# VHH binders against Transcription initiation factor IIB (tfb), part 28

Target 1, 335 residues: Transcription initiation factor IIB (tfb), of Methanocaldococcus jannaschii (q58192)
Amino acid sequence: SVDYNEPIIIKENGEIKVVKIGELIDKIIENSENIRREGILEIAKCKGIEVIAFNSNYKFKFMPVSEVSRHPVSEMFEIVVEGNKKVRVTRSHSVFTIRDNEVVPIRVDELKVGDILVLAKELPNIEEDIEIDKKFSKILGYIIAEGYYDDKKIVLSYDYNEKEFINETIDYFKSLNSDITIYSKDLNIQIEVKNKKIINLLKKLRVKNKRIPSIIFKSPYEIKKSFIDGIFNGKDAKVFVSKELAEDVIFLLLQIKENATINKKSINDIEVYEVRRITNIYTNRKLEKLINSDFIFLKIKEINKVEPTSGYAYDLTVPNAENFVAGFGGFVLHN
Key: E = the ipSAE of ESMFold2; O = the ipSAE of OpenDDE; V2 = 0.75 times the mean of E and O plus 0.25 times the DockQ between their complexes.

## First folded at step 15 (VHH; framework vhh_gefurulimab)

Design s01 (from r06 with G54Y; at its last look DockQ between E and O 0.85; V2 from the best seeds 0.00; counts 0 for: pae E 7.2 > 2)
Fold by OpenDDE, look of step 16:
Structure s01 (fold): chain B 335 residues (1-335), chain A 119 residues (1-119)
Amino acid sequence: as target 1 above (335 residues)
Amino acid sequence: EVQLVESGGGLVKPGGSLRLSCAASGFTFSRYAAAWFRQAPGKEREFVSAIDRYGSITYADSVKGRFTISRDNAKNSLYLQMNSLRAEDTAVYYCAAKQYYWEDTYDYWGQGTLVTVSS
């Protein structure tokens, strides 16, 4: 079972989104008319939700969830692997390792520091024809990372040194005949944009502040890439105040075949998450049989006993796969 | 070499009209906001008018309604149509270009062209 806060990519009614597994399952269980109880385990049937799982060919795909469950728990284990990717799981839960040239489940309580775990190298990429261009995508990335919008305006904040990007942003909105106000204070530049069409577009695309909109996850590679470029402003690292956004970004990077490290930091007593894009593939492909897999193989750095976030552990049933991808960085978990 | 070269200045009677031109070379003019400034004898340089790369225009209050700024990116040129000229409009007029919208300073300046309004 998995901790409440563990991120998971889901497809619901054709919409792809990153959610906390606990939020997802609690919602399903609480709204279910038919809850089955097996001891301390609460089980609900699930329809219309797909998660990412690997098949016998070691390829990832979206697969339907048949059931969700939760049970009370008093302890969790946090597994930290290379790149500081993390997942919190119960003691008896299984992750995946390599034995005899095969991917096999291994219980968390059997894990040791230095063991190899199987994670996602690449996530399924669903491309749909969307009505956004590269320029907008990039700007949208920046809006998500360093801006916000409401019914009246879009606000973007820049470092004074980001002159080229600032200009690019201004050019974009000016090209759309937007009402723009620029504020300069200290080493920061703030741009306020009033453009009803763009705001309506943001709403239409269901853009939420500090979250990657679902449409981006379904966009063509070039749009995703441009969006990422907007988020990072052409840099290799970005600091996020929102853990959820950091998680979204990591998953999106995986969709474009990029990997990243994540570091939790404190800046001015504020918890932040630094995501650093890595160009090097951490693929320890020692085994020919696994060369064509969608997996990366990372060593465990730490295993820590931790308290559950919600007091519950959560699980999914994925028929025919018995696994799913979740966690901070794309862990493959047994169901 | 980056150059801005003003032309069109001269002597004109009050109430007359004059058209100034500025030719840009050595840089991508279309990527820059452009402006006209003027400096009268014994006075500080003052803002006259500006046009950004997308055609947004601003005027000083003193010239509003009388002067018209325009640009032709294909010709790398900036223009200032001055109508209803007054004695107080007498000045050296300078063309300038800046790259960044929020910056107050201009990156490039011309040498200026003299406009004299006298009866």
Scores: ipSAE 0.378, ipTM 0.742, lowest interface PAE 1.1, mean pLDDT 90
Fold by ESMFold2, look of step 15:
Structure s01 (fold): chain B 335 residues (1-335), chain A 119 residues (1-119)
Amino acid sequence: as target 1 above (335 residues)
Amino acid sequence: EVQLVESGGGLVKPGGSLRLSCAASGFTFSRYAAAWFRQAPGKEREFVSAIDRYGSITYADSVKGRFTISRDNAKNSLYLQMNSLRAEDTAVYYCAAKQYYWEDTYDYWGQGTLVTVSS
């Protein structure tokens, strides 16, 4: 079972989003008419929700969830692997390791520092035709990462050295017949954009939540890539105040076959998350059977006892697959 | 080698008309905002009119209704149609171009063409 706050990418009613597993399961259980109890375990049937799980070919796909469950718990274990990817799970929960060139489950209470865990190298890339182009998707990423909007205007601030991106942004909004005001002071440029059609689109996409919109998770590769370029502003690393947005970005990076390291920091007494894009930093342990898999194999750096977030631990049943992807960095968990 | 070359200046009577041209070369003209400035003897250079890369136009108050700016990106050219000319319009007229929207300074300047309005 996993902790309340653990991120999980789901498909629900045609929408792809990253949610907290505890929030999802609590909602399902509390709204269910069919709660079954097995000792301390509360179980509810689940329809219309898919999670990412691997199949017999070691490939990840969205697969349906049949049941969700929760139970009271007094302790959790935080597993930290290479790249500072992490997940909080119960002692009796199983994750996946390599034994004799096979991917097999192993209980958390049997893990040691230095053991190898199976994580996601990449996630399914769902591609649907969408009505936004690469230019807007890049600007959308920047708005979510750095911007502000209200009922009247969109406000973007830039360092003076970002000259070409600033011009690109202005060109785009001018092409949409927007009212643009530019403020230049010292080393900073601020752009205010008035366009009710665009503001209504941002509201429809729920951009104020500072989360990656479902339409981006379902977009063509080129759109996803352009959106990510907007988030990172062409750089290798980005600092996020929102843990949830950092988690969204990690899952999106996996969809475009990129990976990242995570560094939790304190800046001016504010907790922030630095996500650094990495293509070739991890030492890949080439195994004959697994060379065409969607897996990456990472060593455990730390195993720490921690307090549960909600007093409950949470789980999902994925028929036939008996696994799902969750956690900060894409852990593969047995169910 | 970047060049802006003005032409079309000359002597004209009050109430008359002139059409100025500016030929651009050595850069991608369509990616630049373009403008006309003028400088009368003993005075500071002053803004006359500008047209950005998408056709948005600005005029100085002193020329509104009398001057018309235009551009032809296919011919890399900027134009200024000047009507109802007054003695106060006498100046050397300069063509200028800038790349970045937020900058007050123009990157490129022509050598100017003289317009004299006199009886």
Scores: ipSAE 0.144, ipTM 0.606, lowest interface PAE 4.7, mean pLDDT 88
ESMFold2 (binder alone), look of step 15: mean pLDDT 89; pTM 0.906
OpenDDE, look of step 15: ipSAE 0.342; ipTM 0.726
ESMFold2, look of step 16: ipSAE 0.013; ipTM 0.530
ESMFold2 (binder alone), look of step 16: mean pLDDT 89; pTM 0.905

Design s02 (from r06 with A34M G54Y I57T T58Y; at its last look DockQ between E and O 0.77; V2 from the best seeds 0.00; counts 0 for: pae E 7.9 > 2)
Fold by OpenDDE, look of step 15:
Structure s02 (fold): chain B 335 residues (1-335), chain A 119 residues (1-119)
Amino acid sequence: as target 1 above (335 residues)
Amino acid sequence: EVQLVESGGGLVKPGGSLRLSCAASGFTFSRYAMAWFRQAPGKEREFVSAIDRYGSTYYADSVKGRFTISRDNAKNSLYLQMNSLRAEDTAVYYCAAKQYYWEDTYDYWGQGTLVTVSS
């Protein structure tokens, strides 16, 4: 079972989104009229939800969830692997490792520092034709990373040294005949944009501040790439104040076959997450199947006992796969 | 080498018209906002007009309705059509370029062209 806050990518009603597994399952259970109880375990049937799971060929696909469950728990284990990817799971839960050149489940209580875990190298990349272009996608990335919007305006904040980025932003909105006001204070540049059309578009796309909108996860590769470029401002590393946004970004990177390392740090007493894009494949590939797999193999750096976030542990049933991808960085977990 | 070369200045009677040109070289003209400034004898240099990359125009109050700024990116040229000229418009007119919208300073300046309005 998995901790409440563990992120999971789901497909629901044609939309792809990243959610907290606890929120998802609590909602399902609480709204279910037919809850099955097995001891301390609460089980609900679910329909219309898909998660990412690997098949016998070691390829990831969206697969339907048949049931969700939760049970009270008093302890969790946080596993940290190379790149500082991490997941919180129960002691009896299984993750995946390599033994005899095969991917096999292993219980958390059997794990040791230095063991190899199986994570996602890449995730299924769903691409649909959408009504956004590369320029907008990039700007949208900028807005999500460094700005916010409301009913009246879009606001973007920059460091003075980000001249090219600032200019690009201004150019874009100017090209749309937008009302732009630029404020300079100290080493910070703030751009305020009034454009009703763009604001309405943001609303239509259900863009939320500091979250990647669902439409991006199903957009063409070039749009995803452009969006990511916007998020990172063409750089290889970005600091996020929002953990959720960092999670979103990591999943999106995996969709375009990019990986990342994560560094948690404190800046001015604010917890932040630095995500660094990596192009190098850090995989120990032994056999052809593993070479052609969607897996990356990372060593465990730390195993820490922690308290559960909600007092519950959560699980999914994925028929025919018995696994799913979740966690901060794309862990493969046994169901 | 970056160059801005103004031309078109001269002597004109009050109420007359004159068209100034600025030829730019040595930088990507289309990426810059352009402006005209002027400096009268014994006075400080003052803003006259500007045009951004996308054709938005700005004018000093003193020249509104009389002057028109335009640009031709294909020719790397900036223009100032000056109509209904007045004696107070007498000055050296300078072409200037700036890359960033938020900066007050211009990156490049021409040597200027003299406009004299006299009866």
Scores: ipSAE 0.123, ipTM 0.563, lowest interface PAE 2.1, mean pLDDT 90
Fold by ESMFold2, look of step 15:
Structure s02 (fold): chain B 335 residues (1-335), chain A 119 residues (1-119)
Amino acid sequence: as target 1 above (335 residues)
Amino acid sequence: EVQLVESGGGLVKPGGSLRLSCAASGFTFSRYAMAWFRQAPGKEREFVSAIDRYGSTYYADSVKGRFTISRDNAKNSLYLQMNSLRAEDTAVYYCAAKQYYWEDTYDYWGQGTLVTVSS
């Protein structure tokens, strides 16, 4: 079973998004008319939700969830692997390791530092036609990461040295017949953009939530990559104040066959997350099945006892697959 | 080597018309905003008109409605159509180019072409 706050990418009603597993399951259970109780376990049937699970070819697919459950718990274990990816799970929960060139489950209480865990190397790249172009997607990423908007204007701030990106941004909004005001002072450029149609599009995409919109998770590769380039402002690393946005970015990176390391830092007493992109593949295996898999194999750095976030632990059932991807960095979890 | 070469200046009577050209070379013309400036004898250089790389035009109040700026990216050329000329329009006219919208300084300048409006 998994802690409340653990991120999980889902498909629900045609939308792809990253949610907290506990928030999702609590909502399903509390809105269900048909709760089944097995001891301390509360179980509800689930329809219309898919999660990512691997198949017998070691490939990830979206797969339907048949049931969700929760139970009270007094302890969790936080597993931290190379790259500082992490997940909180119960003692009896199984994760996946590799033995004799096979991916097999192993209980958390049998793990030790140095053991190998299976994580996602890449996620399914869903590609649907969308009505945003490559140029807008880059600017959208920058707005989500750095920008501000209200009912009247969009405000973007840049370092003066980012000259080509600043020009690109201005050109784009001018091509859309926008009212643009440019403030230049010292080493900073601030751009205010007034365009009702663009602001309405940002509202439709729910950009104020500072989360990656579903349309991006469903977009063609080049749109996803352009959006990511906007988030990172052309750099290999980005510091996020929002853990949820950092989690979204990690899942999106996996969709474009990139990966990342995560460094939690404290800046001016504010906890932040530095995400650093990595484009080379971590897999150090010789068998074609493992080389061609969607898996990366990482060593455990830490196993720590922690308190549950909500007093409950959460689980879901993926028929036939009996696994799902969740956690900060994309852990493969047995169910 | 970057060059901006103005032409088309000359003597014209008040109320007349004149068309200035600026031939550009040595840079990617379509990526630059272009402008005309002028300097009358004994006076400071002043802005006349500009056209950005996507065709938006800007004019000094003193020339609005009388002057028309245009560009031909295929010919790497900037133009200024000057109608209803006045004695106060007498000046050396300069072609200028800049790359970045927020900068007030122009990167490249021509040598100028003299326009004289006199009866």
Scores: ipSAE 0.014, ipTM 0.484, lowest interface PAE 7.9, mean pLDDT 88
ESMFold2 (binder alone), look of step 15: mean pLDDT 90; pTM 0.917

Design s03 (from r06 with A33T A34M; at its last look DockQ between E and O 0.01; V2 from the best seeds 0.00; counts 0 for: pae E 3.5 > 2, placed apart)
Fold by OpenDDE, look of step 16:
Structure s03 (fold): chain B 335 residues (1-335), chain A 119 residues (1-119)
Amino acid sequence: as target 1 above (335 residues)
Amino acid sequence: EVQLVESGGGLVKPGGSLRLSCAASGFTFSRYTMAWFRQAPGKEREFVSAIDRGGSITYADSVKGRFTISRDNAKNSLYLQMNSLRAEDTAVYYCAAKQYYWEDTYDYWGQGTLVTVSS
C-alpha cells in the first residue's frame, strides 16, 4: 500500500490528470454505497478509472482499475532513489527490482540501500487533436509556472534578464490585439494582459493555477514540448512552490521521454521543489529487453521510516497487470 | 450545519502583522482542503492560499513570503499569518473549504473578516 500523498496519473472519463492516491481512493470509498470490509481493509469497486501499468513486454499502458482499498496504518517507508525520486509505501508492499535478468517484485522490508528499483522511463503518450498551437502552449506553460489569471486579466511575472521571453510574450499577446500593461519594479517585469478570448479559452480548457491542465497531457508531442518550454522558460531547471505542479511536470516530462531530478529546497523560508531536466539517462542496460523497456533503473539512496500522512495506506487493483505507476518520479508498484 | 467563521481581522498599519483564524464546524475538517480568499472593494475575489489534506501549501504570488497558512485539525481551525502587510492587502478575507484538492469549486465559505491596512 502507498501513502496518501503519493501522486498517480489517472485517466477518468477521458481526462488525464495527476492526483493524490489517498484523495482519489478516499473519494471513491466515501462515496460508495457498497463497501466491502475485510478486517481493517475497506474495499470499493471502481469504474471508469485507468492507471498506468506495465505488461509482459515491459511497456506501459493505461489499464482499468477494478477496486480500490484503504486500511489504517501507523508507519510508512520512504524510498529515495537516484535523482531524489521518492515514494512512501508500507513495509509489506512490493516494488520492482531486477533479478536473473527479469523484473521481479520485492518487498520493501527486503530492500537495501544500493538496490536497483524499476521506475518509469517513459509514460504512455496519448495524443489528441486540440485547438491550441505551439505558441499558446508555451505561453500557457509560463502562465501555469509564473502567472495567474482571473476573469479579467492574465498576469505574468518575469525577471528583468528574461528579455527574450518577455518580448515573445508581448509579441504574442499583441498579435491577438490584447490590452497589455507592463510594470517594472526592482528587476522584475510584470505583464498584465486583458484578453477575454484568451481568458475564455483558459476557462474552456479548465486551466487551474499551478496545475497542468488535463488537455496538455492529451496534446501532441510538440504541444507538450512547447508547454514544457514555457514552464522552464527554456531552462533545464525550474523551481516550484507547488509540489503538485512539480509532480505534474515530472509526469509530463515522462510523456515526452524526458526525466528529471527533484530537489526540495528552502528559498526565503519558503519550501520549494526544483525540477531539473536530465540530459543523461541513468539506466542499467544489460539486456536488450530491459534496454528496450519503458523502465529506468535507479539505485536506492535512502530508506526511511516515516509517519503516514493520513493514517491510512491505499491500494489499487489492476487486473491482468498487478502493478501500477505512482510516486514522486514514477515508481512502479506492485498491485 | 456547516459553518466557517473567520476572525482576527482589523485595522493595521503598513508593515504590520495580523493573524486570521477560521473556525470550522458541521463537517469533517480533516478531510477538506482549506483555503483563504480575499476580496478588495470593487475587485473580484482572489485566491490567497490553500492547504490540502496532506499539508501541501499554495500561495498567490502577491503574498508569497509574507503570508503563512496553517491548519489544526484537532481544533478544526485554519490560520493565516499575515506579515509585512501592504495597503493592497486591504480586503475581506474569506475562509473556504473543498473536499478534494483537484476540484475547482469550494463547497463551503465563511462570511469573511475585514482587514484594513492603512497608515
Scores: ipSAE 0.043, ipTM 0.560, lowest interface PAE 2.7, mean pLDDT 89
Fold by ESMFold2, look of step 16:
Structure s03 (fold): chain B 335 residues (1-335), chain A 119 residues (1-119)
Amino acid sequence: as target 1 above (335 residues)
Amino acid sequence: EVQLVESGGGLVKPGGSLRLSCAASGFTFSRYTMAWFRQAPGKEREFVSAIDRGGSITYADSVKGRFTISRDNAKNSLYLQMNSLRAEDTAVYYCAAKQYYWEDTYDYWGQGTLVTVSS
């Protein structure tokens, strides 16, 4: 079972989004017509939700969830692997390791520092034919990461050293006949953009929530890549104040076959998350049988006892797979 | 090595026309605002016209309606079509390039081409 706050990417009513597993399951149980009880487990049937799970070819796909469950707990274990990816799970929950060139489940209480865990190397890249272009997607990424807007204007602030990106931003909005005002002082350039159509689109996409819109998770590779380039502003690392946005970014990176390391920091008493993009820096533990799999194999750095977030632990059932992907960094969990 | 080389200057009677060209090399031409400036004898250099990287055009009031600026990004070339020329248009004409929308300074300058309008 898994902690309340653990991120999980889902498909629900045609939308792809990252949610807290506990929030999802609590809502399903509270709204269920009937709840089955097996000992301390509360179990509800689930319809219309898919999660990511691997198949017999070791490839990840969206697969339907048949049931969800929760039970009271007093302890959780936080497993931290290489790259500081982490997940909070119960003692008896199984994750996956490698035995004799096979991917097999192993209980959390049987793990030790140095053991190898199976995580996602990449996630399914579901690409719908979406009417959104590369230029808009890049600007959208920057707006979500750094921007402000209200009913009247979009405001973007740039460091002087970001000159080419500033020019590209101005080019884009000029191509849309926007009303642009540029303020330049010292090493800071601020752009105010008035364009009602773009502001309405940002509202429809719920950009104020500072989360990756579903349309991006469903977009072609080049659109996803452009969006990420906007988030990272041409750099290989980005500091996020929102853990939820950092988690969204990690899952999106996996869809474009990139990975990242995570560093939790405190800046001016504010907890922040540094995500650093990588392409080939994790493990080179490539077994012959698994070389074409969607898996990456990472060593456990820490196993720590922690308090459960909600007093409950959560699980879900994927009938034909018996696994799902969740956690900060894309852990493969046995169900 | 950045180079801006103007050509097309010469002697023209009042009311005549002349077409200036500027060949650019050593930088990504399409990413720059291109401009023409001129300097008459004994006068300060003055702005004539500019065309930015997005194609937006500005003219000085003294030449508006008579001069036409254009660019060909495929040929890395800037042009100035000058019609209805007047004696006051007599000057050395300079090609200039700047990279950023918000800055007033031009990064690169040509050596100039002389235009003489005389009856």
Scores: ipSAE 0.229, ipTM 0.662, lowest interface PAE 3.5, mean pLDDT 88
ESMFold2, look of step 15: ipSAE 0.211; ipTM 0.689
ESMFold2 (binder alone), look of step 15: mean pLDDT 91; pTM 0.917
OpenDDE, look of step 15: ipSAE 0.000; ipTM 0.217
ESMFold2 (binder alone), look of step 16: mean pLDDT 91; pTM 0.917

Design s04 (from r06 with S30K G54W; at its last look DockQ between E and O 0.68; V2 from the best seeds 0.00; counts 0 for: pae E 10.0 > 2)
Fold by OpenDDE, look of step 15:
Structure s04 (fold): chain B 335 residues (1-335), chain A 119 residues (1-119)
Amino acid sequence: as target 1 above (335 residues)
Amino acid sequence: EVQLVESGGGLVKPGGSLRLSCAASGFTFKRYAAAWFRQAPGKEREFVSAIDRWGSITYADSVKGRFTISRDNAKNSLYLQMNSLRAEDTAVYYCAAKQYYWEDTYDYWGQGTLVTVSS
């Protein structure tokens, strides 16, 4: 079982989104008219939800969830691997390691620092034809990373030295005959844009501030890439104030076969997450099946006992796979 | 090397017309906001007209309705059509360009061309 806040990528009603596993399962259980109780375990059947799981060929696919469950718990274990990817799981839960050139489950209480864990190298990349172009996608990335929008305006904030990005933003909106106001305060440039069409488009796309909209996860590779470029301002590293956004970005990167390291920092007493894009594939063993797998192999750096976020642990049943991807960085977890 | 070169200046009678040209080299005007300035003898340099990257135009009040700024990106040139010229329009006219239109300072300046309006 996993902690409440563990992010998981799901496909629901054709939409792909990243959610907290606790929120998902609580909602399902609370809305279920037929809850099965097995001791302290609450179980509900679910339909229409898919998660990412690997098959016998070590490839990731979206697979349906048949049941969800939760149970009270008093302790969790946080596993930190290379790149500072993290997941919180119960002691009896299993993750995956490599033994005898095969991927095998291992219980958390059997883990040691230095052990190899199996994580996602890449995730299924669903590509649908969508009505957004590369330019908009990039700008959308800017908006989500450094901006805000409401019913009246879009606001973007830049460092004074980011002149190229500022110019690119202005170019885009000016090309659309937008009303633009630029404010300079200290070493910060703020761009305010009034464009009803764009704002309406953002609304239609259900764009939320500091979250990657679902449509991007289904967009063509070039659109995803452009969006990522926007998020990172063409750089290899970006600092996020929103943990959720950082999580979203990491999953999206995995869809385009990129990986990342994460560094938690404090800037001006604000907790932030630095995500650094990495293009290198790290493999400890060069076995054909493993090399061709969708897996990355990372060493455990730390195992910490922690308190549960909600007092509950959560689990999914994925028939025929008995595994799913979740956690901050794409951990493969046993069902 | 970046260079702006003005031309077209000369002597003209009041009420006459003159067309100034500014040729850019070493950079592309398409990526720049461009402007005309002028400096009369004994006076400070003053703004005349500007055109931004997107075609937005501004004029000084003193030249509105008389002067027209335009650009030809293919020729990498800036123009100022001056009609109904007055004695007070006598000045050295300068073309200038700036990469970032929100900044107050211009990156490049021409050497200027003299316009003299006299009877």
Scores: ipSAE 0.199, ipTM 0.653, lowest interface PAE 1.7, mean pLDDT 90
Fold by ESMFold2, look of step 15:
Structure s04 (fold): chain B 335 residues (1-335), chain A 119 residues (1-119)
Amino acid sequence: as target 1 above (335 residues)
Amino acid sequence: EVQLVESGGGLVKPGGSLRLSCAASGFTFKRYAAAWFRQAPGKEREFVSAIDRWGSITYADSVKGRFTISRDNAKNSLYLQMNSLRAEDTAVYYCAAKQYYWEDTYDYWGQGTLVTVSS
């Protein structure tokens, strides 16, 4: 079972988003007319929700969830692997490891530092026909990462030396007949953009949530890539104040076959998350059927006892697959 | 070599008309905003009119309604049609181009062409 705050990417009513597993399951149970109880377990049927799980070919797909469950717990274990990816699970929960040439479940209480765990190397690249171009996608990423908007204007701030990106931003909004005002002070450039159509689009995409919109998770590879370039401003690392946005970005990176390390830091007494894109991926070549799998194999660095967030632990049932992807970094969890 | 070369200046009577041209070379003119500035003897150079690469036009209040700016990107040229000329329009007129909209600094300047409005 998994801690309340653990992120999980889901598809619900045609929308793709990252949610806290505990928030999702609590809501399903509280809205259910028929709760089955098996000892301390509360179990509810689930329809219309898909999660990412691997199939017999070791490929990740969105797969339907049949049931959700929760039960009281007094302790959790935080598993930290290479790259500082982490997940909080119960002692009896199973994750996946490699034994000889097979991917097999293993209980958390049987793990030790140095053991190898199976995580996601890449996630399904869902591509729907969308009416968002690469230029808007890049600017949307920057707005989410650095921008502000209200009913009247969009405000973007730049370092003076980001001349090419500033010009791209101005060109784009000018091509849409926008009213642009530029303010310069010291080495900062602030661009105010007035365009009611674009502001209404940002509202439709729920950009105020400072989360990756579902349309991006469902977009073509080139759109996802451009959005990421906007988030990172063309750099290989980005510091996020929002853990939730950092989690979104990790899942999106996996969709474009990129990975990242996570570094939690304190800057001016504010806890932040540095996400650094990784360009090299190591794969064990002795396992022939795993060479083209969607898996990455990472060593455990730490196993720590921690307090549960809500007093409950949470789980999902994915029929036939018996696994799902969750956690900060894309852990594969047995169910 | 980057060049902006103005032409069409000269002597004209009050109420008359004159058409200035600016030929651009050595850079991708269509990607730049282009502008006319002028400098009267003993005065600071002042803005006259600008046209950005999308065709949006700005005029100084003192010339609005009398001057018309235009550009021909195929010919790498900028124009200023000056009508209803007044003595205070006497100045050296400069062609300028810039790529970065947040700066008041222009990247390229012409040598100027003299316009004299006198009886």
Scores: ipSAE 0.005, ipTM 0.406, lowest interface PAE 10.0, mean pLDDT 87
ESMFold2 (binder alone), look of step 15: mean pLDDT 89; pTM 0.904

